# VHH binders against Citrate synthase (ctsA): the designs that were tried, part 8

Target 1, 373 residues: Citrate synthase (ctsA), of Heyndrickxia coagulans (Weizmannia coagulans) (p27660)
Amino acid sequence: MVNTNQFIPGLEGVIASETKISFLDTVNSEIVIKGYDLLALSKTKGYLDIVHLLLEGTIPNEAEKQHLEETLKQEYDVPDEIIQVLSLLPKTAHPMDALRTGVSVLASFDTELLNREHSTNLKRAYQLLGKIPNIVANSYHILHSEEPVQPLQDLSYSANFLYMITGKKPTELEEKIFDRSLVLYSEHELPNSTFTARVIASTLSDLYGALTGAVASLKGHLHGGANEAVMEMLQDAQTVEGFKHLLHDKLSKKEKIMGFGHRVYMKKMDPRAAMMKEALKELSAVNGDDLLLQMCEAGEQIMREEKGLFPNLDYYAAPVYWKLGIPIPLYTPIFFSSRTVGLCAHVMEQHENNRIFRPRVLYTGARNLRVED

## First folded at step 4 (VHH)

Design y27 (from j21 with L109F; framework vhh_5j56_2)
Fold by ESMFold2-Fast, scan of step 4:
Structure y27 (fold): chain B 373 residues (1-373), chain A 129 residues (1-129)
Amino acid sequence: as target 1 above (373 residues)
Amino acid sequence: QVQLVESGGGLVQPGGSLRLSCVASGFTFSKYGSYAIGWFRQAPGKEREGLSSISGSWGGSTSYSDSVKGRFTISRDNAKNTVYLQMNSLKPEDTAVYYCAASKRPYSFYWNEADYDYWGQGTQVTVSS
């Protein structure tokens, strides 16, 4: 008998995989990345340090980091045919659907697609890391009938990504803050998109297929889009008083307020959110524009006092991305772009110690019905 | 097609006041808009100088350069899609062509010309007796 009495809806709390990649330590309230505290990493290390750690197993020295930068720069361009495919999409296409289309089509250009050896998957991971920012930025431009922005080889990885989105070279502060946001979104144990990638990988499917499924998962309202929803609320509210009114109205109607609550950080602010709040303060100080900071602080107080809920990463990442000049529809695609390194690490780990996921069901439907026709 | 049109310039005596207007078309300061507006000036033989900005949030915060802080006030009328620069206690050194500019970046610095995507043709302000 297949454990009928152990049905657990949504697999809530079920240990579905073994991993050396990351751990949500609910006892110590830590996010562990390859043995390191993510918060500690985010203070002193950049996104490429995290890329090397997740894919190569160690924090890079200077020579390793230079080699990684050179490797990724060779991968910034996408085939012209991908731009052509994106140009055929309706202008009303969802940005996450455009991203999924681009990632899916990219598979067709891989001549070694059936090779799942570690070294081949590692090269493929670097190709995806280099090309996804281009697909994210330029699918948006194409959907808005704007010319694609070509990557610049003289910019850092994060500065180039922000440049392709905005058409402007970022300041040093903007680059630092954007890079830190990519570190903070890079990995998070087994959320739905990572589990989806592992499920697809468990069939011995390819890395592109796994990531395509992860994009589809992250598009779902219960998983992704919270950072976009936060910024939409702030934009609709316009003022501190408007935001207080908006939050009280939603709470009176028992509506979920996006940007609050976390599985690990249930009684305090997500430390990643605290880092983005500091970034918002720094950006606000530079031009004397602290309206978004004031609005967010007012909302934080209301939610803490009335619901005992605290900001998650999305709550403060949203106004930071707004201040960086990033269009709201790109917030979830940027999240996916950051998480691509974690997703690649998980797919490679799954392929190396594979077992196909084959659950069973508790059947509750009709039996023994007759076919009369 | 995004266009910005400045008006309200002219000749004024030292200590006088002028209000410049910048009318925007091709985008909006409604909740569907995502533009910051800045005021710049350029005197003959000088680089373009940033004076003031109003953020991409339509209830947004304002910033001012030290040379105009306390004398100039930026404001906007979202219903008229217009940004104003109220200039008080004008000095001969305020003589310049004044430009309004729009940035696709909500995060924008009034002193960073490179952050602005669209520019008006300018309006002459002359402070002389």
Scores: ipSAE 0.005, ipTM 0.315, lowest interface PAE 10.4, mean pLDDT 86

Design y28 (from j21 with Y110H; framework vhh_5j56_2)
Fold by ESMFold2-Fast, scan of step 4:
Structure y28 (fold): chain B 373 residues (1-373), chain A 129 residues (1-129)
Amino acid sequence: as target 1 above (373 residues)
Amino acid sequence: QVQLVESGGGLVQPGGSLRLSCVASGFTFSKYGSYAIGWFRQAPGKEREGLSSISGSWGGSTSYSDSVKGRFTISRDNAKNTVYLQMNSLKPEDTAVYYCAASKRPYSLHWNEADYDYWGQGTQVTVSS
């Protein structure tokens, strides 16, 4: 007689924490970030506005935003020893494993590692925000036996991140589109990686350890990699007709199609996806090539008509990143880079009102076995 | 050492055909590390002109300038790390040094030379008067 009433698989729907950071409002179909609608923020605010909002509590004025830009520019440099560690990795290393290694090693350079005061954690958050784009971009270059691309002081945060990846200064349009994608990926209540970061933080472990765990979580294909999978499908298909056939084949085999469905936007297209679709249209017009747009629109129609499923952010972010010149293996690392601000906010909130997570189990194994033969 | 080497140029009569090859070394055309490749030309006393590009690690999209559309065809062999430009119905006005160029951005379908990171030394194509 085993009572299973206390066991909720995957903690689905369980309220595990209290937060003032973000909320997935399924009733009003809204993603709330510190009291603001994420979509409203994404139309007029940039990534640094979100950084200030999540870490400092308010949307910045001009002087605060300039101060934040200068603070982050001072943090772009990664210790040479970390570059050396990354250079020792086998060239077949996964980019998420390289990122995890770099973030983990950063802890060893923190002279106040045991300090959990708000001001010390805030300084760490800015250090991580400044250094993670460099680790993401240049771990990729190192794994491909290419020279690291050094950050430039005359570029904005988002332009500089894209510059370090591509080796080319982005156009104003490319910068705007990339920056908006970072806003849209910045925070999302309590996905597995954020919960993992809060669990690690609940032991009063350091911010680097919490983010290292979050990288490991996001590497899992049930959490991260959907944007990479979308672009891989588009590459495998090559043409509009090829993509239609690929989707029909997967649907006939009852396979899940990546890039479709959302917990909040279950009966309509994710409005964040709509923003990336507009970005794809703009980039397609500039490049004179609408093949990816045509392929994606054909897939969108098939999934709507045959499954009643709609694109999520990953579906249109993937071809946008491709057109920006970003290698596919960097899509999940870029997602993590964007989410770093949300993760830091959650870890700091956890430390400020901490209780260690100590769940119990429903035991279903053998009992009363003897140590003797 | 990153290099692009053009070959297949030479002297041809009006109406003739040539196939240019561009072999890349020091980097590879792979599913994730693929480069966009463009073909450019420069005739004596004229500015450098973009002709064609091919994008994407899976073969990608192709683009052509109006001056060569219908006459020239770009293609890629990723296994050989080579891009080809098949030139048909050649005219005296096609006389130029032809360059291949690689962009670290896999989608670079317009012919802005500033978007290209690596350049070959060029191969001369002469279409007799």
Scores: ipSAE 0.005, ipTM 0.392, lowest interface PAE 10.2, mean pLDDT 87

Design y29 (from j21 with N112S E113P; framework vhh_5j56_2)
Fold by ESMFold2-Fast, scan of step 4:
Structure y29 (fold): chain B 373 residues (1-373), chain A 129 residues (1-129)
Amino acid sequence: as target 1 above (373 residues)
Amino acid sequence: QVQLVESGGGLVQPGGSLRLSCVASGFTFSKYGSYAIGWFRQAPGKEREGLSSISGSWGGSTSYSDSVKGRFTISRDNAKNTVYLQMNSLKPEDTAVYYCAASKRPYSLYWSPADYDYWGQGTQVTVSS
């Protein structure tokens, strides 16, 4: 009588939660966000439209969007104490650890931390959405012994985020491309970080604690870092021929190649990746340098022909972020920043219909050992 | 901390060649560098124009303005932390002060002076008989 048939490793395929937020429809090859197709949203809507949809329940009208923009602008600054804490970190600190530290410390400034009413949690979600870009950008600058870049009140949310990272006011094209990347990364049903946030929230813990846990989860190399890994491969290769050689070498060793494959889009390129590929083409045309595009297209062909695998969002988002002037160590922090809205929506939904997660184990260790008396 | 120093300017006859050097300090060209170098010039009575750029941190990707493509070549020596502009087939209209500039971005998406964060003092190039 062994109970091994009750153990499902990694909870693979287990339905762990009920949600109205998002759904990976593998039958119809669709990513559903609050009832809308994410691809349809990404063609006509910006990141703040997605923020309003996920947190307020509807696509905003013009007045609602303007009100949301002004609300977030009031939240761009972080307490000086957070900058001081980040300045105490060793310069070798991992960017995800710096981000986790900043988010964790931010909780200590909330005087209503135990209030889980919907309106109070919504206010916290907007505070986190406003402040996380600042923590991401300026933790990087501090770790490199550079002065923090202060947010500008005349810039949009996405333009301001990119400005704090690069120290330069983005062009309209750069702002549009970066904003779209935030839309495409905003929500994805129940990956490990979202599940972790829900597990923490299930104890009726606060939103900051849930997000701190999500940052810790996303730092794990089996979950986050795929976009960083893609750009690192491209940098190591440097040329089209170098990248072809690098890919063939990895394939001969049966190594996993990051940036390929998707749970929903298993037999075609992820349409979100196609949008980032078009962004890479536009950026390449503007500066007259298409080397990254040529390298990526060569890799796309090899993986299609030899493995039947297709690019996912990370594959083309990585060279786009490089062209936008974003340091590679910030790619996963930016992904987390985008996903903050989805994480907040999940935590709030968990609090509204809560049941604590309390699993059991299949015990495989020693029993009935005797204590010497 | 970031400083750029240009050298190699001077007087040259039409059809001649010059090689400009830009020595960078306060940052290093590396696999994970975040700086690109651009060459700009400003002729008397004209606005400052972008000529060429090179990535400092990956591949040495290069770009050229139409006015100099085929005549000018940008290159880098990472060991010397130096970027060069080889100028061939020089014309009197190439007479200008030449500036080396560094951008915090690995690629300069536009050939605008506003896209660059750090500037050298400039070096005079005069193409005349």
Scores: ipSAE 0.000, ipTM 0.316, lowest interface PAE 10.9, mean pLDDT 86

